VH-VL binders against Putative hydroxypyruvate isomerase (Gip). Designs and how they scored, part 15

Target 1, 264 residues: Putative hydroxypyruvate isomerase (Gip), of Drosophila melanogaster (Fruit fly) (p36951)
Amino acid sequence: MALKFAANLNFLFTERATSIAERIRLAHQNGFRAVEIPYPEGETSDVVSAVKETGVVVSLVNLAFDKSDDQLRFGSTSVPGSEKLFRSQLDATIDFARQVNCGKIHLTAGLFKGGQESDYTKTYTANLKIAADSLRASKMIGVIEPINKYAVPGYYMNSYSKAAGILADVAADNIQLLADLYHLQHLHGNVSKTLEEYKALIGHFQIAQVPHRHEPDVSGELDYGFVFKALQEFGYDGWIGCEYKPKTTTVEGLGWVSKLGYTL
Key: E = the ipSAE of ESMFold2; O = the ipSAE of OpenDDE; V2 = 0.75 times the mean of E and O plus 0.25 times the DockQ between their complexes.

## First folded at step 6 (VH-VL)

Design C2 (from A1 with light chain G50K R91Y; framework fv_necitumumab; at its last look DockQ between E and O 0.01; V2 from the best seeds 0.00; counts 0 for: pae O 13.8 > 2, placed apart)
Fold by OpenDDE, look of step 6:
Structure C2 (fold): chain C 264 residues (1-264), chain A 121 residues (1-121), chain B 107 residues (1-107)
Amino acid sequence: as target 1 above (264 residues)
Amino acid sequence: QVQLQESGPGLVKPSQTLSLTCTVSGGSISSGDYYWSWIRQPPGKGLEWIGYIYYSGRTDYNPSLKSRVTMSVDTSKNQFSLKVNSVTAADTAVYYCARGYSSRWYKFDYWGQGTLVTVSS
Amino acid sequence: EIVMTQSPATLSLSPGERATLSCRASQSVSSYLAWYQQKPGQAPRLLIYKASNLATGIPARFSGSGSGTDFTLTISSLEPEDFAVYYCQQYSNWPLTFGGGTKAEIK
């Protein structure tokens, strides 16, 4: 099965453009057929226009979040007491996703800042159930992502086993696991077996080299030649998010695609 | 100098499988710089990209033909092949193999001479 | 897919004249545009890549210009051997697509 790659515009083309809209154009100009984007606060209209103009697929949109609050910077979905905020953010994100025909939303969990983790689990599960219903109505899926502590200290969703437990409780087919191989390696290693173990839950992939989170062909802990073959055997037919920090510039680093025998 | 040469039957019956092989000389297929492609041209018409295969076996096909197309590569023979299943008269064309190269994307700098494949009863 | 439209379909000119061929993309292809020449019974030959770069061995009378959606191939002074069909091809997006071609014929 052919692999498909999407430009994560939180990381790619940031050196060339500030706006998400312009990054979309840059991604398109450089051959990307799909992009992953944050919720484009303040520029939703421009992004919609850019998507229409370029024809790129928006493969993933991150849930809207509050940048001004450290507690909520990385999401509100698991944060006790922020249920109302979550709902508003979810609605806003769904509305935007519809406009760009995006069918997949990353439901960011938020930070654990203390207290009882069980309260966060309870909140997260409840909110994910709500999300499942809302997303289903819009023919969308939600994904949750285990994120390592080096990238996001204190991130609530920081374990694949935790994710599996949450998903089991949520019990919704349209809430799935986002496997970022960068995070997976940091969290657990043993990439192949871990992917096998959680195969049934995975609904999205993202990639970056470890430990520095650069392009797949940069020297690091993961052999992406092997890993990509594994993903092909995995049978994943969705877009793979290129969520890596360019070692130099985005454009200069894009050679990894052809070098490893793939195309955008 | 890189040279490409198509080979295979020039006549195929409807519903059968069209099979062609491209032999590359003057250069190795086993390079990450190149994507080995098939392109066809119906008589008196324009060019249609069919797909490519990388030396590793990685393929990508034109969505218009994806369901019927299979490519393979034999690095030991410096060859790559095309199969098109369930052919109809619409598949009658001159078929070219070509080398794609652009550092990142696909321009075709070397072409075979092309081989006519006619689909007829 | 990106649709490439070439115009005119046929261009009738005399040797020594200037030829201007147009290629339009249905959406921006940046500079990822190639031009090919095809003579009867032959495979296409690469003339221009990246919109304006002359391929190896191609005479300087050939030139390409444009970016985004509109591109032009110019032959400054037609030689007898230049009467052929010319195709543009985008390689900005998959699948790769060609224009319908412009036939340069002798007047």
Scores: ipSAE 0.000, ipTM 0.480, lowest interface PAE 13.8, mean pLDDT 93
Fold by ESMFold2, look of step 6:
Structure C2 (fold): chain C 264 residues (1-264), chain A 121 residues (1-121), chain B 107 residues (1-107)
Amino acid sequence: as target 1 above (264 residues)
Amino acid sequence: QVQLQESGPGLVKPSQTLSLTCTVSGGSISSGDYYWSWIRQPPGKGLEWIGYIYYSGRTDYNPSLKSRVTMSVDTSKNQFSLKVNSVTAADTAVYYCARGYSSRWYKFDYWGQGTLVTVSS
Amino acid sequence: EIVMTQSPATLSLSPGERATLSCRASQSVSSYLAWYQQKPGQAPRLLIYKASNLATGIPARFSGSGSGTDFTLTISSLEPEDFAVYYCQQYSNWPLTFGGGTKAEIK
């Protein structure tokens, strides 16, 4: 059971193209069978066309949100008073995801910008329950991602124990954990034990090397030869998001795939 | 360039249904990027947002009007519509259709010319 | 709902003068505020979005500032075509709400 890798188009091919549609074409031309994308505001039709033209799988779409907004640029899901805005963004994202046959949506939490954390947790839990119902009606899964403070200062969802507690309160089997190994190492470490502890909750993986967020095979804190073997032993058969900053160019940096014993 | 145009009767009797249509040209209503809104302005007064519709048919309405309004969309004609039932003199206004963004609906960048609807007799 | 209050109701000035228009929200709207200009018999025209960004085709004499609950539209030197009604609008949360307007008129 070979591992399957998807290009995260917020990170890969950004040196070659600005539009998501062109990055999809570049990912296809360079051997990727799958991609992860943001909600492609302003180019939804072009992206649908690029997916149809190339036949790539869209493995994950980020929730629609205003990236230029100071509080909401990393999502609305936890932001107090956001239920109606969140619902509108979720519906737009589900509609787009259907057009590209994507079954997973990253429900980005947003920034904690003061006030009481308990109000954010109340909002987050309520919005995730709403999302669970809407996603189930479309046969889709939502994922939540703990993100470390060095990557996104002030991100609300910043711990695996917080994520697990909230998932227990939401009590929906289609709201699951996104385990990004880069963030996991920063937040928790103990990769083998952490993967074992959260195995039943995990619905998606992403990878980058620690600490500089480059390709998996550069010198760093994680042995991806070991980590990929662990993912195979856990029986993961989904797509793994390649969400890293190319050390030089995207294409020059792809040697890690064959070096570690895999293919795109 | 995108253009919006309202159409419908200018005079409606009390207790009847006001019905308006907005025709969109120079752009597609079927885009997932935009929400389509109705906004009204009583003569000499300010603006009141009525609600929006997404091209899939999803709607949200101002709570003050929710019990009396219905919006619909016809993607084949590139149109969206407003119905206000049980009208009274308080519903006399210029009615505008406008475009907003689906993930950042904070700006109405294109507006129709507006159409005056008078509720009288 | 979030109530938007504009002041003054009427602003009587001459061309060439500086205009300052105020908009206050009943609770924080962060920077999620737009300004519109409306001339007699016309639809509103977007001037400013996200509190301070000029919309496409709007002259540089228009500027916006503020965050939270207190916002200002400034016209640095009034032109004859600027005598109109100005509305603020919040988009922080549902329902979307507009202020009552400020009419800029010639003395």
Scores: ipSAE 0.006, ipTM 0.531, lowest interface PAE 10.8, mean pLDDT 89
ESMFold2 (binder alone), look of step 6: mean pLDDT 91; pTM 0.929

Design R08c (from R08 with heavy chain T57D D59N; framework fv_remtolumab_arm2; at its last look DockQ between E and O 0.11; V2 from the best seeds 0.00; counts 0 for: loop humanness VH .305 < .308, pae E 9.9 > 2, unsure alone 73.9 < 75, placed apart)
Fold by ESMFold2, look of step 6:
Structure R08c (fold): chain C 264 residues (1-264), chain A 126 residues (1-126), chain B 107 residues (1-107)
Amino acid sequence: as target 1 above (264 residues)
Amino acid sequence: EVQLVQSGAEVKKPGSSVKVSCKASGGTFSDYAIGWVRQAPGQGLEWMGGIIPYFGDANYAQKFQGRVTITADESTTTAYMELSGLTSDDTAVYYCAREANEFWSGYYSTHDFDSWGQGTTVTVSS
Amino acid sequence: EIVLTQSPDFQSVTPKEKVTITCRASQSIGSELHWYQQKPDQPPKLLIKYASQSFSGVPSRFSGSGSGTDFTLTINGLEAEDAGTYYCHQSYSLPYTFGPGTKVDIK
């Protein structure tokens, strides 16, 4: 029942290295057994090598995205008209995830930039059904994440009730909810009840302190001593993503692990 | 397509400061890093530092720490580089350049400079 | 700080022939090496990112290869408009650094 922590390499070790491959090496050197990574555009072979060298678990990979388009740079999954792009991004991400033995892909939704929300919901549901089939063929799951408006203005997937409704319509046991406690507190609150309410849907967790998105033990809205015990009672046996902005440096900020009674 | 337009040429005396602006258009300003690169006459390219407007954090090459300040103003989509304590060795063309921030990759994501400003010539003479 | 060296410093080449420029890093940088072209009185322009990926709109005669410490930019079939200075750039660690440049001239 001990909790397992992964370094989210979009956020951690960014002050020491610019490449995902080197951040993997730094995470391993500093005691992390697992990481979360973006699709590593432009360095896939170097990242595969770093994973082999270190033996770290890759617990989550983000869907490849199109940085050249304002609407699509936060994902394509919900965006009407981008279905062909979504399929190619999904295929590329699954292929990479297989090479690093990663079984989870974050299916980033993209931005709502006008038009009918019902068209986005239709696209999202259809693309998630297609993703479910492709991911099952590769023995993988997909996760969707409600993200608060202060972090990503206009993000399509922005409520737990919307996520639950869409997951019911998709009706695939390998498409699940990513519960980021930082976003959850902004969107819903009432952490204990929320974990109970969505237990059957949740397949991944991420953590950061609220409101400034720093380490779990800095002053803020969430008592992570209590929250971690709630996660243990939840019975989650996967990796918990440490997706926070280090207040000083990544390594100097790791004291919370031991302080709260855990190990990397 | 992102376009970067810089402020005009400046002539400065030793010991003074210069502040160069870089106006961005196209794309969302907070979604990419702005780097500053200079080129002395007849010399190569030298990275000075950069900023990601989304995070508000700036990084500086050690050589310039304490002399350079890089800032960004999202409301005007403009980045600034201010260099103090000028000497004749600071005579150069100063470029701003873009690297796209792939939000999921932390502070810097693609790390190549895919769009450049036209350059601002700064001449330091007594 | 990672030092990049380039070879040759200068190359004068007959049109339609092949240009080869090398860049060597003082330590391994994986594939985090990028190539730029700079024409007189112009800012640099990106050609190749991550050692071997062509940037959008770059003519197919430009290609890159290498990893670790040794990298190569190749112009296969030099055109007159390709005259200029070519720089390599590492993004593996801060501070970012550039090679000293290779000037390419048309014979």
Scores: ipSAE 0.010, ipTM 0.517, lowest interface PAE 9.9, mean pLDDT 88
Fold by OpenDDE, look of step 6:
Structure R08c (fold): chain C 264 residues (1-264), chain A 126 residues (1-126), chain B 107 residues (1-107)
Amino acid sequence: as target 1 above (264 residues)
Amino acid sequence: EVQLVQSGAEVKKPGSSVKVSCKASGGTFSDYAIGWVRQAPGQGLEWMGGIIPYFGDANYAQKFQGRVTITADESTTTAYMELSGLTSDDTAVYYCAREANEFWSGYYSTHDFDSWGQGTTVTVSS
Amino acid sequence: EIVLTQSPDFQSVTPKEKVTITCRASQSIGSELHWYQQKPDQPPKLLIKYASQSFSGVPSRFSGSGSGTDFTLTINGLEAEDAGTYYCHQSYSLPYTFGPGTKVDIK
């Protein structure tokens, strides 16, 4: 089966464009049929317009977050005491996602800043249950992502086993695991077996080379020739987020697609 | 406020190596890259390379490939630049600078050098 | 690599006059162009980031404009303390590069 790639616009096309809407257009101009985006605070109307204009699929939207708060800028979902904020962010994100026909939301966990981790777990689980209900009503799914400490120090969701436990407790089929292979490699390695182990939970993939988080064809720890074949065998038919930092420029780096025998 | 403090002046013989340190304080070390820029006497600025701490993402200008090594120690929040095979052409002030390169960003990434060390003078002479 | 050029190389300016410095990139770099000020025996200081965004603490007399290949740094009303060398810098792609600099003296 053919793999499908989406441009993560937190990382791609950031050289020229400062707005998400402009990056959407750039992504489309360069052959992308799908994009992943953050919640476009203050730019929702522009992004909606850009999506309609280009016809690109929005494959993933990150939960709305508070940029002004050092803890909450990475999410509020797990942060004790931020339940009300989370709910408002969730509602806002769902409303936006609906406007761009996005059916998948990354429920960012936030930072663990101390205290009892069990409180974060309790909060996270409870909020994910709430999210599950809200998302179901909108025919959406939520995903949670283990993120390594080198990328986001202190990120609460930093383990696949932790994620599995959380998902088991949430017990909702529309809350799934986002497997970013960059993070997976940093966290656990043993990519093939890890994917096999958590296969039933995975609902989304993202890619970047390790350790430098560049294009798949850049020298690194992962052989993406092999990895992509593994994903094909995995049977994943969704969009794969290209969440990597271009080594030079986004456009110059896109050669990896054809080089590895794929198309956008 | 982020501060970068570099090691002291160096006098080196041709063919030798120099290692300059850059201690970062007053901010996060993990969220930003450290770049190295040198300036020969009376000349302009030349980017040598940079590193993203913690996972060691280092890049170098081709001119210095194989001769420069940039490292970072997260435990001490210190970056290092080692230059080998020194010649008189390497006589310069060497600066470390923080590049506003976030690993996790909302809408856009920034790559400007918003903080600079005081510079380290390296003199190569026989 | 992306080559940056600047104009002029040098200019001597009377206080309160307007100063204009241009930077040209060998290829389009969008807005990934930054301006620095350097005084003798000091490291460079960031003035303008991303072509037109003033850095924190920078006097309002400094402004930047441009996109693509052509950029301009403007000092509206040069002050004596503004004497120094100004560099443009691109962060569009590796390797990062700087312009050759424009030296500004006070008459």
Scores: ipSAE 0.019, ipTM 0.531, lowest interface PAE 6.8, mean pLDDT 91
ESMFold2 (binder alone), look of step 6: mean pLDDT 88; pTM 0.915

Design R08d (from R08 with heavy chain G50Y, light chain E32R; framework fv_remtolumab_arm2; at its last look DockQ between E and O 0.34; V2 from the best seeds 0.00; counts 0 for: pae O 5.6 > 2)
Fold by OpenDDE, look of step 6:
Structure R08d (fold): chain C 264 residues (1-264), chain A 126 residues (1-126), chain B 107 residues (1-107)
Amino acid sequence: as target 1 above (264 residues)
Amino acid sequence: EVQLVQSGAEVKKPGSSVKVSCKASGGTFSDYAIGWVRQAPGQGLEWMGYIIPYFGTADYAQKFQGRVTITADESTTTAYMELSGLTSDDTAVYYCAREANEFWSGYYSTHDFDSWGQGTTVTVSS
Amino acid sequence: EIVLTQSPDFQSVTPKEKVTITCRASQSIGSRLHWYQQKPDQPPKLLIKYASQSFSGVPSRFSGSGSGTDFTLTINGLEAEDAGTYYCHQSYSLPYTFGPGTKVDIK
């Protein structure tokens, strides 16, 4: 089956474009049929317009977050005492996602800043259960992502085994695992076997080369020729998020697609 | 609370170059962009460019393309702005500012300048 | 580039009066409009972000409104300390641009 790629607009098309709306247009102009976006604070209406204008699919939206708090800027979902905030953020994100017909939301966990990790686990699990119900009502899926400490020090969700445990406790089929291969390599390596082990839980993929997080064809630890074939065998039919730092410019780097034998 | 501290005043001759530093403290560095804005005497604010330390890439206003270089050192949480080919028109106060442009997982770019350096006066005279 | 204009250029007001400053963009910028206050020999300070969100520590007398192309900064009850120049700024697209500024003086 053909792989489908989405532009993560936190990382791609940042050159000369600061608004998400403009980046959507750039992504479309360069052949992308789908985009991943953050919650577009201050430009929700513009993003809706851009999506309608271009016809691109919004494959993933990140949960709204509170920038004013150093702990909460990476998410509130696991942070004890932030349950009310999380619910408001979830509602806002669902509302926006509905407007752009996005069916998948990344439920960012937040930072572990001290205390008992069990409290974070309890909060995270409880909030994910709430999210599951809300998302189900909107015919949406939530995903959680293990993130490595080199990228986000102190991030609560930093293990695939942890994620699996959380998902087991949540016990909702519409809360799934986001496997970012960049993070996976940093966290565990053994990519093929890890993906096999957690296959039943994975609901989304993202890619970047390791260790510098550039394009798949840049020299690094992962052979994406092999990895993409593995993903094809995996049977994943969703959008793969291109969440990498362009080595030079986004456009100049897009040659990896054809080089590796794929199309946008 | 994040603080930006800039290098001291500069007096330069026409044709020379100036390099201004901006050290950030009290917050994260790589998660945000550092922008440079200048203000000529009695004039308004003019954006020159910015750098995202995490990406290691900078973007510049077209007016300054080829003449300005913005860099960042993550180890020292310091950003630099170098402007070459100075003329009297470059006499201004130069500000660095933190731009809430976050690119980590789940972040959205806000792009407001929430923190400013104290400014560096650059005087270009014969 | 996106051009921002402001009105008025200058106004002198009596303390406790209401001050209204407008900013207009040459094209729609959604809510990607921010307001700064600058006092003499000081750097600009962020007042309002995203058209209507007050920045931390900003007095409640400051408020912002608008979307698209027309924006307004309002000071409800001007204080003596509010004397300075106010700039609007768009972060919708590069290059970033600022309005020409509105100087507010105290009578």
Scores: ipSAE 0.043, ipTM 0.659, lowest interface PAE 4.0, mean pLDDT 92
Fold by ESMFold2, look of step 7:
Structure R08d (fold): chain C 264 residues (1-264), chain A 126 residues (1-126), chain B 107 residues (1-107)
Amino acid sequence: as target 1 above (264 residues)
Amino acid sequence: EVQLVQSGAEVKKPGSSVKVSCKASGGTFSDYAIGWVRQAPGQGLEWMGYIIPYFGTADYAQKFQGRVTITADESTTTAYMELSGLTSDDTAVYYCAREANEFWSGYYSTHDFDSWGQGTTVTVSS
Amino acid sequence: EIVLTQSPDFQSVTPKEKVTITCRASQSIGSRLHWYQQKPDQPPKLLIKYASQSFSGVPSRFSGSGSGTDFTLTINGLEAEDAGTYYCHQSYSLPYTFGPGTKVDIK
């Protein structure tokens, strides 16, 4: 059960102003067999072409966003009053994901910017139930990610306990938890026990070193030699997203893969 | 909210250089690219190049290659554009603009110019 | 590099009427086209991103459409404050080029 690593293209190969399609080619040229990408607004056909040319797996696509709205710039799923927008974004994202054979969509929650949190939770749960049906029809899963307040201030989904409660209420086996070890350490800590506690819910992993969100082998709070062995024992056989800020460049920073005993 | 404040107007002789500064405030300086666009009197907008402050990487329009240098100083949150070998054709208003390439935020990167400096007039006269 | 052209070069329009500005790209750019408004002696202001998405705070009378090579900016119900020059801009590939502009005057 060897671990499999995907390049997150919001973070990796960002040294120049490149398109997502070009980052896919760079990831492939540098040994990645899989990528994670945002919904590639404005370049969907070029991204489809780049995936076909390279044969990379698209392991995760983020829900389409409206960058220009301060509340919706990190997703719409939890935001009361944006239900029609969410459905439109979900439909567009599913259609794109199908074209690249991606089976996982990150249902980004959006920002809490006042009002009643209970209204956000109600909207989030309702939208996740709708998403579960649409995703199942396309043989896809959705994932939700607890994100720490230092990375995204005001992000609605900010607690593993909250995520577990909402997933229980949604009651759909194709809506699962995205465990980003960087956020997990900031939000919860006690990584090995936390992974065990939420094992049944977790459907995707992402990695970065804590606290500066660099490569796994940079000095920091997490021993990724130990953590990767724990993930192997966990029995996860999907792709692990490399969502970290290159300390120097993406390529110069890839030494951790072989150093820790793995291959791309 | 992001604000970009540029250095003041310059009057230069042909053959000299000009260095325009662009100080950013509001938001994280390293998370965005800073682009440079100029506009000659009565003319349209002309893209010159950009820098990504975190990496220090820059690319330039071919027209300016060899004459323009774009740099950034993260400690002062300031980007710079230096243009050398000035001629009267370089008389223009020079703008810096933020490219919304928020590549670490989970945002979809857009590369649109959502925030602009006030402009710096550079006059090259013999 | 990608060349953008705009039509018309100039348009004089009565208030409350409709303005249509066209931008054409020399190759397909998907929907990575943006529209800016520039008033005299001011920096440009983003109006529409990704061909059709209104930027925050932009009046609803401004809308955009198109994909591939042909794009349109529409001002439905022109107001006096809308006088200025409108530029399209592509962010598909370097160098990121602008159209030559369309000047809109009030009659």
Scores: ipSAE 0.621, ipTM 0.823, lowest interface PAE 2.0, mean pLDDT 90
ESMFold2, look of step 6: ipSAE 0.572; ipTM 0.796
ESMFold2 (binder alone), look of step 6: mean pLDDT 88; pTM 0.913
ESMFold2 (binder alone), look of step 7: mean pLDDT 88; pTM 0.902
OpenDDE, look of step 7: ipSAE 0.023; ipTM 0.609

